# Ledger of designs, part 39: VHH binders against DNA replication and repair protein RecF (recF)

Target 1, 363 residues: DNA replication and repair protein RecF (recF), of Pseudoalteromonas atlantica (q15zz5)
Amino acid sequence: MKLDSVQIRNLRNLQHVTFKPSHGVNFILGINGSGKSSILEAIHYLGFGRSFRTSKHKNVIQNEQESFTVFCECLEDSTTQRLGLSRSINDTVSVSINGIKGNKVSDLVSLLPVQIFTPQSSDILLGAPKLRRKYIDWCLFHVEHSFLTCSNAYSRLLKHNNALCRKQQVGYANPQRVYWTDLLAQYGSELTEFRNAMMTRLIPLITSNLAQFLPEFCVEISYYRGWEKGLELNEALTKSADRDYKNGYISVGPHKADVRFKISGKPAQEVLSRGQLRMLVAALQLATTQCLMSYTQKTCIFLLDDVGAELDAAKREVFIDRLLESNTQLFVTAIEEHQLEFIDKYQNKKMFHVEHGQVREES
Below, E stands for the ipSAE of ESMFold2; O stands for the ipSAE of OpenDDE; V2 stands for 0.75 times the mean of E and O plus 0.25 times the DockQ between their complexes.

## First folded at step 21 (VHH; framework vhh_podentamig1)

Design z2 (from y5 with E105K T108E D109Q; at its last look DockQ between E and O 0.67; V2 from the best seeds 0.00; counts 0 for: pae E 3.4 > 2)
Fold by OpenDDE, look of step 21:
Structure z2 (fold): chain B 363 residues (1-363), chain A 121 residues (1-121)
Amino acid sequence: as target 1 above (363 residues)
Amino acid sequence: EVQLVESGGGLVQPGRSLTLSCAASGFTFNEYDYSWYRQAPGKQRELVAFIYGGSTLYADSVKGRFTISRDNAKNSIYLQMNSLRPEDTALYYCAAETIDWFSGKTSEQYWGQGTQVTVSS
């Protein structure tokens, strides 16, 4: 779905903002502190149910206000969807879908695929394996409808099994332990199958994107599923049982999975410069957008925060062009107009100016 | 204030049925998953049943006898216990938890004070 209209209330310095974005690319220009990132944050709430800037919702609520609200009208297949999210100072959340309240955040998120490219996006490569799992799982969430159920089941079972490991209350041969471990293995295997299938789809897309974004490198992409090759997950869990009980946690399974990027046998993050790492991340995110489009025909909302700081002019243009080719709706923030010199080539575009929490569309 | 309040416990004979209720307040009910735990005398707390979305999981010992359900309109969770056995005697707890689907990590967990179930002839 593409955003036709957005309304923001009491979100940071944005007291009351309304705008109608282009279905193509939307440029948001303003000085530091004007509220550009807050606009992206509002859209991010619709796509994720949370901020990309903070884990505390109360910090996003405008001072002296009880709650913030983000509302949008979206078009999909000539049907208008009305979506709203509100967060309160007491950490309660309210989701509205077509006037119906009481929906889950996950229900809202499922309707609006959103991605964001920020200065921190390089953490996908530099940070812990969980970030790379999140990368895969985002795509699975939007492409595979049964993924969420499976993932939730596994997470719950993992938590329970970890608790069993810590309490050492149940011997290894205890039928109850065996029962819970078997369930963990069952859902873990299913989750891994989802991820394998998704990686099979993503790797060619990533590789293709890298041919353009980083032609000077050959990047090897591999998926580690989280346990020893040749073993079923149940076998691996059994094999590691003593260790896991000693350590107090399950050490094998899809929660230990990772995506690995190598260049000439070395981790990519050790070989690539900061700028090159950004291009790798761009290739990754473009791939998920492409995958989403190809398998679901859904459009992705893509947020580029402070694009001038992240990519040089040539790379910015290439990235934006490729995203638009994937039928994305783009929101691009910039501080200086000169950072957007190439914008004239886009016909389906809008320019917005942000000043002191106010948004004005440039005529 | 976040509250989980269990009710419905009591003394019953073997083979009888009992329904436990857990009333939740102080948080967005629909955003949480729910579970029943029990702790028998001298034993550790054990998971009995879990409900996440429309799916359920049960301990092997209660499978086929117990049913966990939720009523979003009433902000309540239930545990229907059929064919009760003396070994089902325990303090039963209701729990609420949220999981970040991005990380798989539990973000919040709340517990009730428990309701006593005693199965005896």
Scores: ipSAE 0.814, ipTM 0.928, lowest interface PAE 0.8, mean pLDDT 93
Fold by ESMFold2, look of step 21:
Structure z2 (fold): chain B 363 residues (1-363), chain A 121 residues (1-121)
Amino acid sequence: as target 1 above (363 residues)
Amino acid sequence: EVQLVESGGGLVQPGRSLTLSCAASGFTFNEYDYSWYRQAPGKQRELVAFIYGGSTLYADSVKGRFTISRDNAKNSIYLQMNSLRPEDTALYYCAAETIDWFSGKTSEQYWGQGTQVTVSS
């Protein structure tokens, strides 16, 4: 679904903001501190239930307010959908879908695939493996109907099995230990098959995008499933059982998975400059956008924060062009108009100016 | 200010049925997933059943005999216990938790005070 209107209340310096974005590309201009990233943060909340800037929802609420809210109207099969999210001082969340409250955050975010590219997006390559697992899982969440149920079951079984390991450390053996471990293996194997299938789809798309963004490199992409080759997961869990009981946690499985990027046998992060790492991330995010469109016909909402600082002029135009070709609704922030000299070629566009938490549409 | 209040426990003969209820208040009911645990005298608390995202999981000892369910309109969770056995005698607890779907970590876990089930002839 694409956003027809957005309403933001009491989010940082945005007291009451309403605007009607283009279904194509939306350029948001303003100086640092004006509120332009806060507009992206509001849309990000609709697609993730949380901020890309802070883990503390209280810090996003405007001073002296009890909560912030984000509402939108969007189209599904020529029918308007009304979606809303609110976060309060007490860190409670409220989700509204077509006037009905009490929904899960996962119900909301499943309707609005959102991706973001920020100065910090290189962390997917430089950070912990969990960030690369989230990359795959975002795509699976939106593409595979049964993924969320499987992932949640695995997570609960993992927590339970870890607790059993800790009890065994102190001498309490649960007579159902094998049963719980076999269930963990069952769901872990299923989760791994989802991820293997997704990587098979993504690698050709990433490789194709890299030919345009990093033509001077051949990036080798592989998936580590989280346990040694040649074993089924139940065999790996049995092999590690004594160590896991001693340590108090399960040490093998899809919760230990990773995606690896290498150039000539070396980790890509050891070879690529910071600017080149940003191009690799752009190739990754374009691939998930392409995958979403190809296999589900869903529209992605894509947020590009501070485009002038992160991409040179030629690369930013190519990235935007590729995203629009994937039927993506774009929101792009910039400080100065000259950073967007290429925008005159886009016909389905809107320009917004942000000053002191106020938004005006150009013209 | 989250409250989970169990009810429906009691003394029952082997082979009979009992339904436990758990009323939830003080939070958004639909945001949480729910489970039942039990603790027999002198034993560790053990998991009985999970309900999450339209799916259920059961401990091996109760599979096929117990059914967990939820009613979002009444903010309530149920445990239907059929074919009860003396080893099902325990204090039964309702629990609520959320799981961050990106990280898989449990955010918070809340407990009720429990309701006693005694299976004896």
Scores: ipSAE 0.413, ipTM 0.790, lowest interface PAE 3.4, mean pLDDT 86
ESMFold2 (binder alone), look of step 21: mean pLDDT 81; pTM 0.801

Design z3 (from y5 with S103T T106V; at its last read DockQ between E and O 0.67; V2 from the best seeds 0.77)
Fold by ESMFold2, look of step 22:
Structure z3 (fold): chain B 363 residues (1-363), chain A 121 residues (1-121)
Amino acid sequence: as target 1 above (363 residues)
Amino acid sequence: EVQLVESGGGLVQPGRSLTLSCAASGFTFNEYDYSWYRQAPGKQRELVAFIYGGSTLYADSVKGRFTISRDNAKNSIYLQMNSLRPEDTALYYCAAETIDWFTGEVSTDYWGQGTQVTVSS
């Protein structure tokens, strides 16, 4: 789904902003502190229900205001939808879909697939395995209808089973603990099947993209499911039970899964330079965009924050070209126009200038 | 003010049925998932049932006997308890919960005060 119009109220320094983006590529120029990242943050809220910069929604609300609101009109095929999200100082959320309130955040974000590339996006490779699990799961959420129900069941059962481990650690064994662990294994096995299938789809796409972004390396990609090879999950949970009760948490399962990237047997992050790591991340995010296009008829909205700081001129042009080839609506921020000297080649584009929370379309 | 108010508890004989209700106010009902918990004297609070996105999970001790449901029009959650046993005697609580769609983080955001169920001859 592509944005036709965006309205932002009381978000950081953006008091009341309305603009109509191109369905192609949108370039947003401004100095640091002008509000350009806040425009991306508003769109990110529509696609995630949260900020990419802070976990504290109150910090996103403009000073002395009680809430912020982001509203859009968007087009999918020939149909127009009207989507809105508001967050208040008491941390409540309000979601509106075509004038109907009382929706879950997941109802909203399922309609508007959003991805973001920021200076911190290398954390997918440098950070904890949970970031690589989120990479897979974002794609599953948008592609696989039944994924969210399975994932939610596993998450709830994991919390419950961890609590049972902590109680047993201090001597309060629950007589139903095997039952709860067997349910965890059931949903954990199903979650793992979803992830295995998705990795089978993603690896060829990532590999193809890497031939263009990092042709000098052969990157080996493997998926660790979160427990010992050769065991069913229920067997692994039984084997770990005494350790889990001693330590107070479930130590095996899909919540321990990881994606591993190796070059000649070494972790890729130990071999690649900072610039090369950004190219690996670009290949990863292009792959999920390609996967979304091939398995759904949804368009992806892609946010490129501070493109001049993260990619050299040749690489940023290639990345943008490849994203546009994947039926993607792009929003690209930059500080200076010379970082975007290649933009004249794009026919379906708009330029926006941001200064002190005001947005102006270049005519 | 956010409130979850349980009702429908009481004294019942073994083998009989009872329906608990939980009325929600002060927040948007449809944005949450819901659980019933129970706590017997001298024991830990335990999960009885969880309802989320049209799906349900039950404790082994109540599976096949209890049914959790929700009525979005009445902003209410129910626990239908059939074939009651003396071990079902407890203070029953409803809770409003969220699971983050992206991180999977589970929060129990609101609790009721509880309603007593006593199963005795």
Scores: ipSAE 0.799, ipTM 0.929, lowest interface PAE 0.9, mean pLDDT 90
Fold by OpenDDE, look of step 22:
Formats: sequence, C-alpha cells, structure tokens
Structure z3 (fold): chain B 363 residues (1-363), chain A 121 residues (1-121)
Amino acid sequence: as target 1 above (363 residues)
Amino acid sequence: EVQLVESGGGLVQPGRSLTLSCAASGFTFNEYDYSWYRQAPGKQRELVAFIYGGSTLYADSVKGRFTISRDNAKNSIYLQMNSLRPEDTALYYCAAETIDWFTGEVSTDYWGQGTQVTVSS
C-alpha cells in the first residue's frame, strides 16, 4: 500500500500539514528543527502505532493541544483506503479505517508495512538479541497471518510461566505447572517454526544485498532458536526446570532466540566500522522489504531519517536505488540539497521543503 | 480514572453456574487483552483464563467448564462458570494487559478489586 495523501494535525511543531507524496521517492528538506523528522514520525505512527523517537505519546502532541491526528489515503490494487490515528494526552488512542472507528491499532499497522532507518538502527547489531528478534518478527507480522496469534499466546504463556517460577509454593512437578509448560512448549515450537522459515527466506536475500553493500566482507549469518540443538522445546524446558525455578524465570525458548552475524569467525560488530555496520543494517532492512514484496505483493513504506549524516553519497544512492527496485515508497530527509545530488536520476520523485512546521512541495 | 470493576460473584451450590463481569473504564478498551485470575484463601493467585484477540486459553482445572469472552461495545469482560466446584471458591480478579507486537513484551497494566465466588453445599 502506498500513501496518496497525508494529513497531520497537532503533532509537535506540525499544526496542520497536508501533502501528496510520490509513489516513488520523496525528499524532505529542511534545517534542524524544521519538522522533517516529525513528518516521518507521523508516518511511523501509521505503521507502528507509536513514535520512533519517544515512548511517551504526550510528548508528541503539540503544546496546548489535547491530541494529534495522522490521516492518510492509501492506494492498493486500485482501491483507496482511508486510515487515521489519533492520540490524546490522556493516553487514549483512536483508529479509523475507511470511516469506521473503534479499530485496533494492530489492525491499522497490519495494513501499512513501514520501516525506518535512523542512526539508532545500528542497535540491531550492537544491542540485545531482542532487537534481532524484533527484526524477524516484523517481517513475520506482515507476511504470516497466523504469526501474531501464536506470538501473543507464547508471550503471555511465558509471562505466566515466569510467574510460576517465582512462586516457590508450586513445585516443578505440579500438574498445573506441567500443563502450562506444555502449552508454552507448544506455542514456542510453532513460533520457532515461523522464525526458521522466515530466516530461510531472509538469509539469501541478506547475503545477496551484502554482496553489493559490503563486497569486501563475507558475512556468516546464523539463527539460534533459544535452546539446545537436538531437543524438543518441551525436553529443554524440563531439563532446565530446576534452574528456572531457582532463578525465577524460563531460561530456554524462542524468547532467547538470536541472529548472529560473523566475519571470519568474529562477531561482525567487532570487525566492521560504524559506516560498514550501517550498510549491514541497510542490507537487513532491504531484505525484509524484498521478502514482503515477494510473498505478499505488498509494498513497504520506507523512511530514511537524515540519510546524509549516516551514509556517504554513494552508499545513499545505492540504498535508495535498491529500495525503489523493491517497489518501496520512500521518504528521505536531508538538511542540505547537496546531500541529494543524485536525485535527478529518479523519474518518480517529489521534493518537499519543511520550514517552521510547514510543508511546501517544490514545483 | 482507570477502573476495572468485577461483579457477579456470590454464594452458589456445587454444579450451578455463575457469570462474572468486569467493566472497564478510563482507557481504550480495545487496545488491551484480558485475563481472569483467582485467589483462594491461603493459596496463591492463579491464572484462570486469557482472551487475546479472538483466541482464548484456560487453566486445566477450568477447561471445558469456564468461558472467557469480551464485549467491546460494553467495555466488558465476562467469565461464564459452569459446573462449579467447591475448589472454585476464590476471589476472582480481572486484569488488562498490553503486548508489543514486535517484541512480545507483555505488561499487566490494570487490576480489578475482585469479586468473591463461594461454592458450597
């Protein structure tokens, strides 16, 4: 789904903004503090239901306002979708889909695959395994319809089983505990199957992308499912039961899964420079867009925030080119025009200028 | 103000049925998933049932007898309890939970005060 029109109200310094983006690449120019990132943040709300900049919705609402609203018209298969999200200072949310209110944020998010590349995106490699799980799960969320139900069940069961581990009165051999553990194993195994399948799809794409983005390196990609090889999850849970009860948490399962990147047997983050790590991340995110397109025929909205600061000109160009080849709708922010010197090559493009919270399309 | 208010509890004989209700206010009801818990005297609180999206999960002890449901229009959660047993005697709580769809993190944000269910001949 591609955005045909976007309306933003009372989001940070954006009081009332309306623009019609290109279905190709959209360049957003403005000085620091002009509102460029706020525009991306608005789109991010449509794709994630939250900001990439803050966990507090109230901080995104314009000063002295009660709420902000992001609205878009989208096109998919010649059908126009009308989507809206509003957040209030009282931490309530309202979602509208084709004029119907009361929808869940997840319903909205499922309609608009959005990705964002920021300076913090390198954390997928530098940070905790959770971020790499999130990477896989984003793709699963949009590609596999049954994933969300399975993942939700597992997460809830995990929380419950952790609680049981902390309660000393319930022995590990308690029939009730066994029951809950069996359910955890069931859903955990299913979740792992989803992830395995997704990784099987993603690894070739990532590798292909890296051949262009980082040709000087051979990156080995491996998936750790979160428990010992050769064991079923139920067996692993049984094996770790005493330890888990002692520690007060379940120590094995898909919540401990990880994706590992190695170069010559060393973690990639120890070998690669900051710029090279960014290219690795770019390869990862490109792979998910490719996967999305190949398996669902859906288009991804891709947000590049301050790309001039993150990548050199050659890398920016190749990244944008590859994303466009994957039929993405791109939004790229920059501070200066010289950072976008290669933009003339794109036929399907628009340029927007942001100043003091106002957006102007360049004719 | 955020509130979860349980109701429908009482004294019943074994084999009888009872329906508990949990009325929510002060937050976006549809954005949460919900659970019923119970705590018997001298025992620890235990999970009874989950409802997440259109799916449900139950404790083994109540499976086939209890049904959890929700009505978004009424901002309410229900627990239909059939074939009640003396061991079902407890204070029953409803809880509202959120989940991050991409990380799997679950947070129990709100709890009710509970409603007493007593099953006795």
Scores: ipSAE 0.879, ipTM 0.957, lowest interface PAE 0.6, mean pLDDT 93
ESMFold2, look of step 21: ipSAE 0.796; ipTM 0.927
ESMFold2 (binder alone), look of step 21: mean pLDDT 87; pTM 0.860
OpenDDE, look of step 21: ipSAE 0.867; ipTM 0.956
ESMFold2 (binder alone), look of step 22: mean pLDDT 87; pTM 0.862
ESMFold2, look of step 24: ipSAE 0.752; ipTM 0.910
ESMFold2 (binder alone), look of step 24: mean pLDDT 87; pTM 0.862
OpenDDE, look of step 24: ipSAE 0.869; ipTM 0.950
ESMFold2, fold request of step 25: ipSAE 0.749, 0.755, 0.750; ipTM 0.906, 0.916, 0.908
ESMFold2 (binder alone), fold request of step 25: mean pLDDT 87, 87, 87; pTM 0.860, 0.867, 0.861
OpenDDE, fold request of step 25: ipSAE 0.856, 0.859, 0.855; ipTM 0.953, 0.954, 0.952
ESMFold2, last read: ipSAE 0.737, 0.737, 0.747; ipTM 0.902, 0.906, 0.912
ESMFold2 (binder alone), last read: mean pLDDT 87, 87, 87; pTM 0.862, 0.865, 0.865
OpenDDE, last read: ipSAE 0.853, 0.854, 0.855; ipTM 0.952, 0.952, 0.951

Design z4 (from y5 with S107D T108K; at its last look DockQ between E and O 0.52; V2 from the best seeds 0.00; counts 0 for: pae E 3.1 > 2, unsure alone 62.8 < 65)
Fold by ESMFold2, look of step 21:
Structure z4 (fold): chain B 363 residues (1-363), chain A 121 residues (1-121)
Amino acid sequence: as target 1 above (363 residues)
Amino acid sequence: EVQLVESGGGLVQPGRSLTLSCAASGFTFNEYDYSWYRQAPGKQRELVAFIYGGSTLYADSVKGRFTISRDNAKNSIYLQMNSLRPEDTALYYCAAETIDWFSGETDKDYWGQGTQVTVSS
């Protein structure tokens, strides 16, 4: 689904901003501190329920305000949808879909697949495995309608089983511990099946994209499921039980999974330059965009923050071209107009200038 | 103000049934998933049942005897307890949670004050 209009209230320095983006590509120009990343943050809230810049929703609320609100109108199947999200100082969330309140955040974000590419996006490769799990799970969330229920069940069972481990650690045994651990194994196996199937879909797409973005490398992509090869999850949980009870947490399972990238047997992050890592991330994100288009009729909203810092001009153009070919609505920020000199070729585009938290469309 | 209020507890004989209810107010009911917990005298609080999306999970000790359900129109959660046994005697709590999909962490838990169920002859 593509945005026709966006309204932002009391988000960082954006007191009241309204703009009508192009369904194609939208270029947002402004100096550092003007509010351009805050516009992307607002759209990101619609697609994730949270900020890409902070985990604390209070820090996103404009000074002395009680809440911020992001509202949009968008087109889906020839009907207009009206979507809104608000976060308050007491950290509560309010979601509105077509004027009806009381919706889950997951209901909202499922309607608006959003991806973001920032100067920090190389952290998916350099950082903790959780970031790579989130990569797979974003695609699963939008492609597999049963995924969210399974993932939530596993998370709650993991929380419960960790609590049982901590009680055992301090001498309190629950007579149902084995039952709860077996149930964790059942949902953990199902979650792993989802992720294996998704990786089977993604690897050919990533590999194809890498032939264009990093042709000099052969990147081996594999999925570590989070426990010893050759064991069923219930067997792995049994094998680790004494350690888990002593330590107070479950140490094996899909919550320990990772995606691994290797070049000639070495981790790709030890081989690739900073710029090459950014191209690997671009290949990954293009692959999930392609997967979304291939397996659903959903469109993607793609946010490119600080494009001048991430990619040189030729690579920016190629990446944008490939995203647009994948039925994507783009929002691109830049600090200087010369960083966007290639844009004249795009027919369906708009330019916006941001100054002191105010937005104007170039005409 | 967010509230979860349990009701329907009482003294019953073994083999009988009770229905517990939990009325939720002060928050967006549909945003959360719900569970029942219980704490018997001298024992730890234990999970009895989850309801999450269209699915349910039960503790082994109550599976087949207890049924959790929710009514979104009435902002209420229920626990139908059949074939009650003396070991079901406990203070029963309703809880509400949501999990941030992207982080896998809960935002905030809400708990009721509990309703007492006593099963004895």
Scores: ipSAE 0.408, ipTM 0.770, lowest interface PAE 3.1, mean pLDDT 86
Fold by OpenDDE, look of step 21:
Structure z4 (fold): chain B 363 residues (1-363), chain A 121 residues (1-121)
Amino acid sequence: as target 1 above (363 residues)
Amino acid sequence: EVQLVESGGGLVQPGRSLTLSCAASGFTFNEYDYSWYRQAPGKQRELVAFIYGGSTLYADSVKGRFTISRDNAKNSIYLQMNSLRPEDTALYYCAAETIDWFSGETDKDYWGQGTQVTVSS
């Protein structure tokens, strides 16, 4: 879906904002503190149900207000969808889909694939393996409909099995433990199959993107599923049972999975400069956008925050072009107009100016 | 204020049925998944059943006898317990939990105070 209209109410310094974005690229210009990132944050709420800037919803609500609301009209296959999300100080959430309330946030999120590129995006490579799992799972969430059920089941079973490990009253050979471990293995195996399939799709796309974004490097991409090769998950869980009960947690399974990037046998993050790492991340996110489009025909909303700080002019242009080629609706923030010198080449574009929480479309 | 309040517990004879209820308030009911736990005297707390979306899972010891269900309109969770056995005697807890669907990590969890179930002849 592409956003036709967006309404924001009581979100940080945005008291009441309404704008109609282009289905192509939308440039948002404003000085620091004007509210550019807040606009992206509003859109991010529609795609994720949360902020990319904070884990506390109350900090996103405008001062002295009880709640914020983000509302949009979207177009998909010539049908208009009306979507809304509200968060309150009391940590309640309200989701509306086509005038119907009581929907889950996940229902809303499933309708709006959103990605964001920020200064922190490099953490996908620099941070913990969980961030790389999130990278895969975002794509699975939007591409594979049965993924969420499987993932939720595994997560809950993992939590329970970890609790069993910590509570040694039930020995690892206890029939009840065996029962729960078997279930964990079942759902874990299924989850891993989803991830394997997704990685099989993503790796060629990533590699292709890297040929353009980082032609000077050959990046080896591999997927570690989270346990020893050659073993079924139930076998691996059995093998590690004593250790796991000693340590108090399950040490093998898809929750330990990782995506590894190597250059000449070394971790990519040790070889690449900051700018080069950003291009690698760009290649990754472009790949998921391409994958989404290819398999679901869904359009992705892509948010580029402070693009001038993240990429040089040539790289910015290339990234934007490639995203647009994947039928992505883009929102790009910048501080200065000179950072967007190449914008004239785009026919389907809009320019917005943000000042003191107000948004004005440039005519 | 977030609250989970269990009810329906009591003394019952073996082979009989009992229905536990958990009333939730203070949070968005539909955003959470729910579970029943129990703790018998001298034993650790154990998972009995949980419901996530439209799916359910049960402990092996209660499979076929217990049924977990939810009523979104009433912000309530239920545990139908059939063919009760003395070993089902425990304090039963209701729990609410949210999970980040991209990380699998628990975001929030809440617990009730529990309701006592005693199965005895």
Scores: ipSAE 0.847, ipTM 0.935, lowest interface PAE 0.7, mean pLDDT 93
ESMFold2 (binder alone), look of step 21: mean pLDDT 79; pTM 0.790

